VHH binders against UPF0159 protein Ta1429. Designs and how they scored, part 27

Target 1, 206 residues: UPF0159 protein Ta1429, of Thermoplasma acidophilum (q9hib2r271to476)
Amino acid sequence: EKVRLIKYSNEREEMQKVLALLMYPFAEDASGIISRIKAMELSEASAILERIRDLRKNRRMKVGRPFEAVNYVFEVTTNYGAFRDLQRHRFLSIVRKPLTVSYGFDVPPIIAKMPDLSEEYAEAMKDAERVYRIIKERYGAWIAQYAVPFAYRYPVVFTTNLAEATYFIELRSTPQAHFDLRDIAIRMYNEIKSVHPSLAGIIKFV
Key: E = the ipSAE of ESMFold2; O = the ipSAE of ESMFold2 at other seeds; V2 = 0.75 times the mean of E and O plus 0.25 times the DockQ between their complexes.

## First folded at step 21 (VHH; framework vhh_3k1k_2)

Design k14 (from z3 with S30D; at its last look DockQ between E and O 0.83; V2 from the best seeds 0.67)
Fold by ESMFold2, look of step 21:
Structure k14 (fold): chain B 206 residues (1-206), chain A 122 residues (1-122)
Amino acid sequence: as target 1 above (206 residues)
Amino acid sequence: QVQLVESGGALVQPGGSLRLSCAASGFTFDEYKMRWYRQAPGKEREWVATISYEGGSTAYEDSVKGRFTISRDDARNTVYLQMNSLKPEDTAVYYCAKEGDYVKGSYEFDSWGQGTQVTVSS
């Protein structure tokens, strides 16, 4: 799987936390706000979030720090080139395995449509696999990863929050984004929608 | 024990419509999100639609948005997927899924039905 959402929280509870944080600066009674929000029906909470979504007129208008309270853990399996681009985004924790040849490799679209070059590319990848396996046998996986071309895939686990996820998704889902990051962004968006249909509504510019 | 039974799958020409049903039992139906997934031959299962346990919030995968509608009847413990303007790429086994329990800060895996085949071809 290219993108897996491996941990997420109860949506009603997360919506209540976000609303409490959004409303607290304007309240004179913290316990009253919590009680009011706790009594709120899910549909009412969803309507308030939709109103907040509507106030965002472009992707440069951030969703706000209260949305940092909603956390996700993702696993993304992607090539090293896309991983380096992914690292530019400040996710809260990013952990990777050593590079390996076990997850296959990606072929850039421009190479894929040139038969002679596509064949040479695949042969080069197979040569790199052979070298990797020789080095791994003699010196282990950590040393052998230096023989792995950027096109090979590997899994990365990271944590993020809804505010940062929204920023990443809206930035990288545009047609101008590199195709690898765009695909990752759209898949993350679908994962969030599948489990948090109400909260995902704040992700507007996809 | 959780039981999910899908029905309504058929062979349909492009542009046609189908309504899938999922009869649910063995749990308190109105307390859980329900989802539809699909799996084309040789592909991984992919998410199609979600409906919240209050029946208010829905979300859809972009390729089906505007064509498919998820709904639920809490009195009959049934989830539906109304599928309009069907395309050959909608061909798949469609699965109903119940959201897992939220235990100790984590969701257990979804419970799945056996699926119903939808084929869209000329």
Scores: ipSAE 0.603, ipTM 0.863, lowest interface PAE 1.7, mean pLDDT 87
Fold by ESMFold2 at other seeds, look of step 21:
Structure k14 (fold): chain B 206 residues (1-206), chain A 122 residues (1-122)
Amino acid sequence: as target 1 above (206 residues)
Amino acid sequence: QVQLVESGGALVQPGGSLRLSCAASGFTFDEYKMRWYRQAPGKEREWVATISYEGGSTAYEDSVKGRFTISRDDARNTVYLQMNSLKPEDTAVYYCAKEGDYVKGSYEFDSWGQGTQVTVSS
């Protein structure tokens, strides 16, 4: 799985947190606003979020800091080249592994469209795998990493929030984005929509 | 205990319509989000649509948005997927899924049906 949503919370609870933070500047105290939010119907909460979504006219208009209260844990398995670009965002790496040949490799879309070249590419990757295994047997996995092309996949676990995820998704889903990052962005968007259909509405410019 | 039985898959012409049904049992249906997934031969299983139990919110994968409609009948413990304007790329086994239990602040994995085959070809 290239993108897997490992952990998310109950959508009603997350919506309540966001609404409380949005309404706090207009409330006399925090306990009063929490009570009002707890009593709110989910349909009413969703309508408020839709209104906030509608106020965003373009992707440069950020979703606001209250959406930082909604947290996700993702496991992303992408080639190591793409991982290096991915880490420039507010993703936190929880666990890191050495590079290995065990997770397979990616074939760039341009190469994938040319069956004969795709076969040559795969054979080159298999040659690298053979060298990796020889070096690993003799010198260990740390040294063997140097034989692993960046096209090989590298699983990593990140934590993020809905505000940062929205920024990343809207930025990297454009045609100008590198194909690996665009694919990751769209997959993350679908993962969030699949579990949080109401909250995902804030992600507008995909 | 959880059982999900999909039905309604068929062979259809491009541009045609189908309605898939998923009969659910073994859990309190109106307390869970329900999802549809699909898997084409040689491809990963991919999410298609979700419907919430509270408020009835829905979400769709972009390639099906506007063509597919997810709905639920809580009295009959059934979720539906109305598929219109079908394309050859919609060919897949379609799976109904129940969102896992929310236990100690974490969701368990989804429960899945056995699937129903949809084929769209001339």
Scores: ipSAE 0.637, ipTM 0.878, lowest interface PAE 1.6, mean pLDDT 87
ESMFold2 (binder alone), look of step 21: mean pLDDT 82; pTM 0.816

Design k15 (from z3 with V103I S106D S111Y; at its last look DockQ between E and O 0.80; V2 from the best seeds 0.00; counts 0 for: pae E 3.7 > 2)
Fold by ESMFold2, look of step 21:
Structure k15 (fold): chain B 206 residues (1-206), chain A 122 residues (1-122)
Amino acid sequence: as target 1 above (206 residues)
Amino acid sequence: QVQLVESGGALVQPGGSLRLSCAASGFTFSEYKMRWYRQAPGKEREWVATISYEGGSTAYEDSVKGRFTISRDDARNTVYLQMNSLKPEDTAVYYCAKEGDYIKGDYEFDYWGQGTQVTVSS
């Protein structure tokens, strides 16, 4: 269930793009607003973003299209069940690979609490790995993927933007969200905070 | 050429406080974001806090928010982590990190220090 942010852009440049798009509809002329934004101190830009955060009263109030200008590439390694749920979010541009046993498997929390059952679960997963290897050797990887249980991790790379990431994170970080997607959402949030501390402030309802 | 030297790690009792320092050299300190990470025994290295260049924002991992404060002194090329209300769960090696260079529209990997040990024991 590891989440890694593998591509992001310079935060000051991204903040300038967002501010330009936010202010353009109200500007007398484009050159004036661009000049103002280029001259803006980082603290001033951050303060404007915080004000925009404060105006959002609930998660149904979207962050707005200007935040679509901030793009991210994530690599997520999670179980196949969670991947299927992730791909249902059609605003994610996903690149995927065939299923394999190479990334290990997840143990559901309820099973993890029971040592004997956890051992039996792990043995079942090892049996599936053995079958996968036999099928792969005899029939190739594309057929062998059908022997991979949903609990096995599935590496995926996807692109998204800050507006869509905010929606996903705020939707899936709630206590009622499925555990796997909640974990991914919280980890994505932390990754964005770690590299874009000012922009991450728009993600309010976590 | 980039050098990051952490100091200030110690053994402290639960509820105690500690200030970590990271002396930086070999780059223009004021132009880079600085981060703290930690790695507890048997766990993966995790992000703790980020501070932008002067005038920018800070951000914290949720478990340390309100207890830890990241700060920087650009005149002394130093990043600090003030750690208050320490818990046994905070026991880890703490690493200072420099944001990688932004080249051709992409970031290089962060540069890391050697770390300093913080132990919080009952």
Scores: ipSAE 0.358, ipTM 0.764, lowest interface PAE 3.7, mean pLDDT 85
Fold by ESMFold2 at other seeds, look of step 21:
Structure k15 (fold): chain B 206 residues (1-206), chain A 122 residues (1-122)
Amino acid sequence: as target 1 above (206 residues)
Amino acid sequence: QVQLVESGGALVQPGGSLRLSCAASGFTFSEYKMRWYRQAPGKEREWVATISYEGGSTAYEDSVKGRFTISRDDARNTVYLQMNSLKPEDTAVYYCAKEGDYIKGDYEFDYWGQGTQVTVSS
C-alpha cells in the first residue's frame, strides 16, 4: 500500500476537543462550554466545523491551532524524490524503518534507455540484495540496511496533526504539484475522510 | 457474530444507475460508521464512501462525488449506495465494511462483506 493511515482516534472525542479549544476564549463559564460540548449531537458539531470551513477563503488561511489536537500516524512507501520532498515539510515528524530490498528499486530513465547499462545496473542490484540477505541473517536488519543501494524505495512512518495535514494536503494536491507528492496528498486526504468524515471537512482546497 | 451481505450488483450500460444494498447483522447497527469500498481487476481496493452512525456525516472519494450517494436505514440495518451516471471506470467488486470497535485507544480491524460485482459496459 502506498499510503496507510495506521493510527487515528475516535472522531467524536477529537471533535469535542477541537470545539472546546475553539470556544474557550469566548466563554463566560468553562463548565457551561464543557456541558454544551458533551450534549452536542454529532450533526450539530459537524455543522460548526462546516461554518469554520466556509470562513477559509484560500489555502493561506490556516485552520487554527485547535486542530493540532487531532493526531494521525501514516506509513508511506515512495520513491526517493518524493521522500526527499516529504522530508522538507518540517511540521511532519518523520521516522523510518531500516532500509530493505523488499520494496523494489527504480531504474533511472537515462540508464533504462541503454540496454547494456540497464543489464549491468540490474546485476548490481541483485548483488546488493545477496549481500543484504547474508548480513541480515547474520547481524540483523539494522546492520544489513548499509548494504541497500539508494535506488531502492523507502518506507517511512510519520506523525502529523490535522492542522499540518491540512496544510500539506492543500499545498500538494494542486495540479501544479509534483505528481508523486500530489498522489500521496490525495491518498492521505482519502484516508482521513474515510475515518473522520466530519473533521475532514476542514480540508477545503483539494 | 458480525455479518455483512452485499447485493444489487449487475451489468449496466454507461450512464445508467444502480443501487447497492448491504444487510447487516450481529451488532448494534446504529452505533457504527459504515463504508463502501471497491476493487477493480488488477487494482488495489479503494475507499468509495463513508456514512457516520448518526447519518449526518458523509464523505466520498473525489471521482464518485456528486454521482454516488451513501445512505443508511437504521430500522432495516441496511446501508445503501445509490450509483448514478455510471462509467466503465466504476466496474469493480463493491464491498461494505463496518468500522471496528474503539477499545483502549485503538481501533480493532474492520469487518468486511463478501462483495457484489458491478459491471459497466455497452
Scores: ipSAE 0.540, ipTM 0.842, lowest interface PAE 2.0, mean pLDDT 85
ESMFold2 (binder alone), look of step 21: mean pLDDT 82; pTM 0.825

Design k16 (from z3 with S52H; at its last look DockQ between E and O 0.94; V2 from the best seeds 0.00; counts 0 for: pae O 2.2 > 2)
Fold by ESMFold2 at other seeds, look of step 21:
Structure k16 (fold): chain B 206 residues (1-206), chain A 122 residues (1-122)
Amino acid sequence: as target 1 above (206 residues)
Amino acid sequence: QVQLVESGGALVQPGGSLRLSCAASGFTFSEYKMRWYRQAPGKEREWVATIHYEGGSTAYEDSVKGRFTISRDDARNTVYLQMNSLKPEDTAVYYCAKEGDYVKGSYEFDSWGQGTQVTVSS
């Protein structure tokens, strides 16, 4: 899978946490607000989140710090070029591996449409793989990664929260975003929707 | 022990409709989210729709939104996918899935059915 959602939490519990954080600054009694939120039906909590979504008029309006309380762990398998762009975003942590030829490579769309050029590209990738294997045998995997072209894929694991995920998804899902990042953004959006149908509603500008 | 049995897959003309069913057993159906996925030949399995056990909230993949409707009948332990305005690109094996158990603050992976074939062609 190019994008996998590895870890997420119970949606009702996450919604209650977000609502408590949203409402606390305006409450005079903290214990009272927690009690009221625990008594809410899921449909009532969802309606409040829909109102908050509706108040966002454009993608530059952030969803707010309370949504930082909802956390996700993703595994993304993508080419190294796209990964370098991913790491410019605010993610909580990233686990990296040495680059390798084991996960295959991506062919840029422009090249894929040209059969002769696509063949030359694949031959170049095979040559890089051969050099990688020679260097790995002689000097080890860490040094051999220098022979890996950016088109090769590798998996990364990172954590993020719903506020940062919303920002990333809304920014990178536009047609103007590079194809690799747009594809990752849309897949992350679908993963969140698949497990948190109510909370995913806050992601508005896709 | 968990069993999910999909049915209702068929050959349908473009623009047609189908209703898929998934009979569930071996767990307390009313306590779990249910999902539909699909997989076309040579492609990754793709999420289609989710339905929550509380409040009936639903979510859909963008290409099916407005055309497909997920629903559940807790009395019959069954989840449905009503598919309208079918297109050739909807051709796939459709899988029913049960959300995994919530253990120590994290969900286990989904449990899956065997799938049912939907083919949209003239």
Scores: ipSAE 0.529, ipTM 0.838, lowest interface PAE 2.2, mean pLDDT 87
Fold by ESMFold2, look of step 21:
Structure k16 (fold): chain B 206 residues (1-206), chain A 122 residues (1-122)
Amino acid sequence: as target 1 above (206 residues)
Amino acid sequence: QVQLVESGGALVQPGGSLRLSCAASGFTFSEYKMRWYRQAPGKEREWVATIHYEGGSTAYEDSVKGRFTISRDDARNTVYLQMNSLKPEDTAVYYCAKEGDYVKGSYEFDSWGQGTQVTVSS
């Protein structure tokens, strides 16, 4: 799977945590806010989140620090070129491994539309694979990775939070975004919607 | 003994409608989110819709929003997918899924049914 959500928490508990953090500056103490939030129906809590969503006029207006309290773990498999750009976002990698030919490679959409170019591209990738295997046998995997073109895929597991995920998704889901990152952003958005239908509403500019 | 049994898949013409059902047993149905997924030939399985057990909150993948409706009947332990304005790209095996158990702050993976085939073709 290109994007897989492997860890998330109970949505009601996460919403209560976010609402408590949002409301705390206006409260006499935390216990009063907790009591009010515990009494809320899910639809009422969702309506509050929708009002917060509506205050954001563009994607540069971040969703705020309380949304950092909602955490996710994702597994993403994408070409190494896209992975390098993904690293610019505040995601934490849990596992590090060398670049390899074992996960296949991506063909850029413009090349995929042209059968003759697509064939030449694939043959070049196979040549790189052959060189990789020779170098790996002699010098090991960490050295051999230098023979791997960036079109080859690289799986990674990382953690993020809803605030950072919102920023990434809204930035990279636009038509102007690089095709690889746009696809990842849309898939992450759908993963979050599938498990947190109410909280996903804060993600506005998709 | 979680069991999920989908039914209602058929061959239909473009523009047609179908209603899928998923009969659930072996768990307390009213305590779990339910989801529909689909898998077209040669494609990855993709999420279609989710329905929450509290308040009936729903979410949909963008390409089906406005055409598909997920619903649940807790008295009958059944989740439904009403599919209207069907298109050839909706052709897939449709799977019902139960959200996994929440254990120590994390969800286990979903439990899946066997799937039901929906084919949209002239």
Scores: ipSAE 0.541, ipTM 0.841, lowest interface PAE 2.1, mean pLDDT 87
ESMFold2 (binder alone), look of step 21: mean pLDDT 83; pTM 0.830

## First folded at step 23 (VHH; framework vhh_3k1k_2)

Design l1 (from k11 with V103I; at its last fold request DockQ between E and O 0.97; V2 from the best seeds 0.71)
Fold by ESMFold2, fold request of step 26:
Structure l1 (fold): chain B 206 residues (1-206), chain A 122 residues (1-122)
Amino acid sequence: as target 1 above (206 residues)
Amino acid sequence: QVQLVESGGALVQPGGSLRLSCAASGFTFSEYKMRWYRQAPGKEREWVATINYEGGSTAYEDSVKGRFTISRDDARNTVYLQMNSLKPEDTAVYYCAKEGDYIKGSYEFDSWGQGTQVTVSS
């Protein structure tokens, strides 16, 4: 899978945390707010989140800090070029493996449409794999990674929160975004929607 | 034990409609999110729709939004997928899934049915 959502929390509990933090500036007592919010039906809590979504008029209106309380762990398997762009975004933690030839490589769509160029591209990737194996045998995997073209994939695990995920998804799902990052953003959006349909509503500009 | 039994799959013409059902047993149905997935031959299983409990939100994969509707009947322990404006690209085995239990801060794996075949002729 190119994008896997490895860890997420119970949506009702996450919604309760977000609502409590949203209401705290207007309250005398934090424990009283939590008690009232815990008593809400899920449909009522969802409706409040929809109202908050409606207040966002454009992508520049970021979601509030309370949405930082909702955390996710993703595993993304993508080419190294896309990974370099991915790591420029603010995530809580990023863990990666050394570059390798084990996960295959991506073929850009424009190359895929041209049979002779596709064959030449694949042969170049196979040549790089052969060099990688020679270097790995003689000098080890750490040095061999420098022979891996950017088109090869590798998995990266990172943590993020709903506020940062919203920013990333809304920024990179646009037609102007590089194809690789756009695909990752849309897949992350679908993963969040599949497990947190109510909270995913805050992600508006996709 | 948890059981999920999908039904309603059929062969239909493009533009047609189908209603899938998933009968659930072995758990307190009203306390769990339910999902539909689909898998075309040779392709990865893909998420289609999710429905929350207690009248909470639904969500859909972009290609089916506006055409498919997920619903549930807690009295009958059944989740439905109403599929309208069917396209050849919707041809797949459709699976019902129960979200796993949330125990000590982690989700267990989802429970899956055997699936029901939907074929849209071209």
Scores: ipSAE 0.627, ipTM 0.871, lowest interface PAE 1.5, mean pLDDT 88
Fold by ESMFold2 at other seeds, fold request of step 26:
Structure l1 (fold): chain B 206 residues (1-206), chain A 122 residues (1-122)
Amino acid sequence: as target 1 above (206 residues)
Amino acid sequence: QVQLVESGGALVQPGGSLRLSCAASGFTFSEYKMRWYRQAPGKEREWVATINYEGGSTAYEDSVKGRFTISRDDARNTVYLQMNSLKPEDTAVYYCAKEGDYIKGSYEFDSWGQGTQVTVSS
């Protein structure tokens, strides 16, 4: 599967953290604000987040630092070309497997429409696989990585926060975004919505 | 002990409406998020909608937003999916799911129902 949300936390607890960070600068009594937030029904907390969403006029208006308190771990299986673009974003940590031929390869949409070109593309990928296996046997997996075309897929695990995820999703879900990144962005958005429907509301410009 | 029983699946014409129900037992229903998923022939299961507890938010996959409405009745331990303006692309087995328990910073897997078939065809 292309995008998997591996780890996320209890939404009520995450919402309470975000609200505490948002409201504390305006409170005269920290104990009073903490008490109010702990007693808050999810409907009230969600309404406050919706109001914050409404204040954002466009995607250049960032969601703010309190949303950095909400963390996610994703696994994305994508081609190396797309991974290089993904890597430009400020993710907290990234772990990947060595480049290999084991996860198959992607065929660009314009090539997929042309049967003869698709066959040539697949032949080139198989040739690269053969070279990879020869180099791996002779010189080891580390040096064999140089024979792996960018079209091959790799699983990558990374951590991010809701503020960075919002920025990435809103930037890369536009029609102008590279097709691989747009698909990843939309899938990440759906994963967050599925587990954190209230917090996901801050992601507005999709 | 968790039991989820979906019902309401049927054959309907394009543009029609259906209401799915999911009767839940074996857990404190009012304390859990509930979800709907669907699986079309030859495709992987996909998320459709989520509803929070305590009057919290709902969320929908974009292709169903505005047409489908998830709701819950905590007194009856039941989750609903109201499906309007149905399209042939909505044809699938629909599954109700209970969010897993959150234990020591991690979620257990969701619990699933058996599914109910929705077919949209002339």
Scores: ipSAE 0.618, ipTM 0.867, lowest interface PAE 1.5, mean pLDDT 87
ESMFold2, look of step 23: ipSAE 0.617; ipTM 0.869
ESMFold2 (binder alone), look of step 23: mean pLDDT 81; pTM 0.812
ESMFold2 at other seeds, look of step 23: ipSAE 0.580; ipTM 0.850
ESMFold2, fold request of step 26: ipSAE 0.579, 0.582; ipTM 0.849, 0.855
ESMFold2 (binder alone), fold request of step 26: mean pLDDT 82, 82, 82; pTM 0.827, 0.830, 0.827
ESMFold2 at other seeds, fold request of step 26: ipSAE 0.600, 0.610; ipTM 0.860, 0.864

Design l2 (from k11 with S57T; at its last look DockQ between E and O 0.93; V2 from the best seeds 0.00; counts 0 for: pae O 2.4 > 2)
Fold by ESMFold2, look of step 23:
Structure l2 (fold): chain B 206 residues (1-206), chain A 122 residues (1-122)
Amino acid sequence: as target 1 above (206 residues)
Amino acid sequence: QVQLVESGGALVQPGGSLRLSCAASGFTFSEYKMRWYRQAPGKEREWVATINYEGGTTAYEDSVKGRFTISRDDARNTVYLQMNSLKPEDTAVYYCAKEGDYVKGSYEFDSWGQGTQVTVSS
């Protein structure tokens, strides 16, 4: 799976946390706000979030710091080029596995539509796999990494929050975005929608 | 214990409509999100739609948005998927899923039905 949402929290609890942070500057005390928010039905909380969504006129208007309180852990399996571009975004923690041939490789679209070049490309990748396996058997996996072409995929686990995810998704889902990042952005959006349909409503400009 | 029984799958012409049902038992239906997934032959399972409890906020995968509608009837312990403007690409086994329990800060895996086949072909 290219994008997997591996950790997320209870949506009602996360919505309550966001609403508490949104309302705090206008409150007389924190305990009163918490009580009111706990008493809200999910539909009432969703309506407030929808109003906040409505106030955003374009994707340059960020969702605000209270949405940084909603955290996600994603696993993304992608090539080095796309990973480098992911690093430009302020994701919290990043954990990588060593490079290996186990997750397959990406074929650039221009090569994929040219049958003879596609065969040459695949044969080069197959040759690199053979070399990798020989080096791994003789010298171990750490050294064998040097035989892995950057077109090969590897999984990356990272933590992000809803504010940063919204920014990333809205920026990278546009037609101008590199195709790998655009695909990742759309898949992250679908993952968030699938588990947090109410909170995902804040992601507007997809 | 948890039981999910999908029905309503059929062979239909492109542009046609179907309504899938999922009868649920073995849990307090009104307390859980319900989801539909689908899986075409040789392909990975993909998420289609989610419906929340308490008034049912919904979300859809982009290719079905505007064509499919997820709904629930808590009195009948049933979730539905209304599928309109069906395309050959919608051909798949459709699975109803119950969101897993949230235990010790993490979700358990969803519970799944056995699925119902939808085929869109001329």
Scores: ipSAE 0.551, ipTM 0.841, lowest interface PAE 2.0, mean pLDDT 87
Fold by ESMFold2 at other seeds, look of step 23:
Structure l2 (fold): chain B 206 residues (1-206), chain A 122 residues (1-122)
Amino acid sequence: as target 1 above (206 residues)
Amino acid sequence: QVQLVESGGALVQPGGSLRLSCAASGFTFSEYKMRWYRQAPGKEREWVATINYEGGTTAYEDSVKGRFTISRDDARNTVYLQMNSLKPEDTAVYYCAKEGDYVKGSYEFDSWGQGTQVTVSS
């Protein structure tokens, strides 16, 4: 799976936390807000989130700090070149692995269209894999990773929150974004929608 | 025991419409999110649509948005998928799924039906 959402919480509970944080500055007392929110039907809570979505006129208007309370853990597997671009987004809390040949490699689309070049490409990858295994046996995995071509996949687990995910998704889902990052952004968006359809509504500019 | 039985799959021409149904039993239907997935031959299973409980918000994968509508009838313990403007790429086995239980900070796996075949070809 290129993008997997591996940890998320109950949507009603997360919506209640977000609404409590959004409403607290305007409340007479905290107990009244919590009681009101606990009694709220899911459809009513969703309607409030839709009104907040409507207040955002463009993607530069951030969703607000209360949405930082909704946390996600993703596993993303993509080629190392695309991963280097992904990590430039400083919101990621990354758990890293050394590069390895175990996760396979991507074949660029232009090469995939040409059978003879595809064979030559695959043979070059197998040569790199052979060198990697020799170096790993003698010097260990950390040194051996220097023999891994950028086309090999680089799996990583990272944490984020809904506010940061919204920023990333809205930034990288545009046609101007690099294709690999756009694909990751759209897949993250689909993962969030599939489990948190109400909260995902705040992600507006996709 | 959770049971999900899909029906309504058929062969249909491009541009046609089809309604899938999923009869659910063995759990309190109104308390759970329901989902549709599909799996084309030789491909990974992919998410299609989700519907929340309690007058629930819906969400759709982009390629079906505007063409497919997920709905539920809590009185009949049934989830529907109305599919309009069908395209050849919609050809797949369609699965109904019940969201797993949320136990101590984690979701259990979804429960799945056996699927119903939808074929869109000229």
Scores: ipSAE 0.492, ipTM 0.817, lowest interface PAE 2.4, mean pLDDT 86
ESMFold2 (binder alone), look of step 23: mean pLDDT 82; pTM 0.817

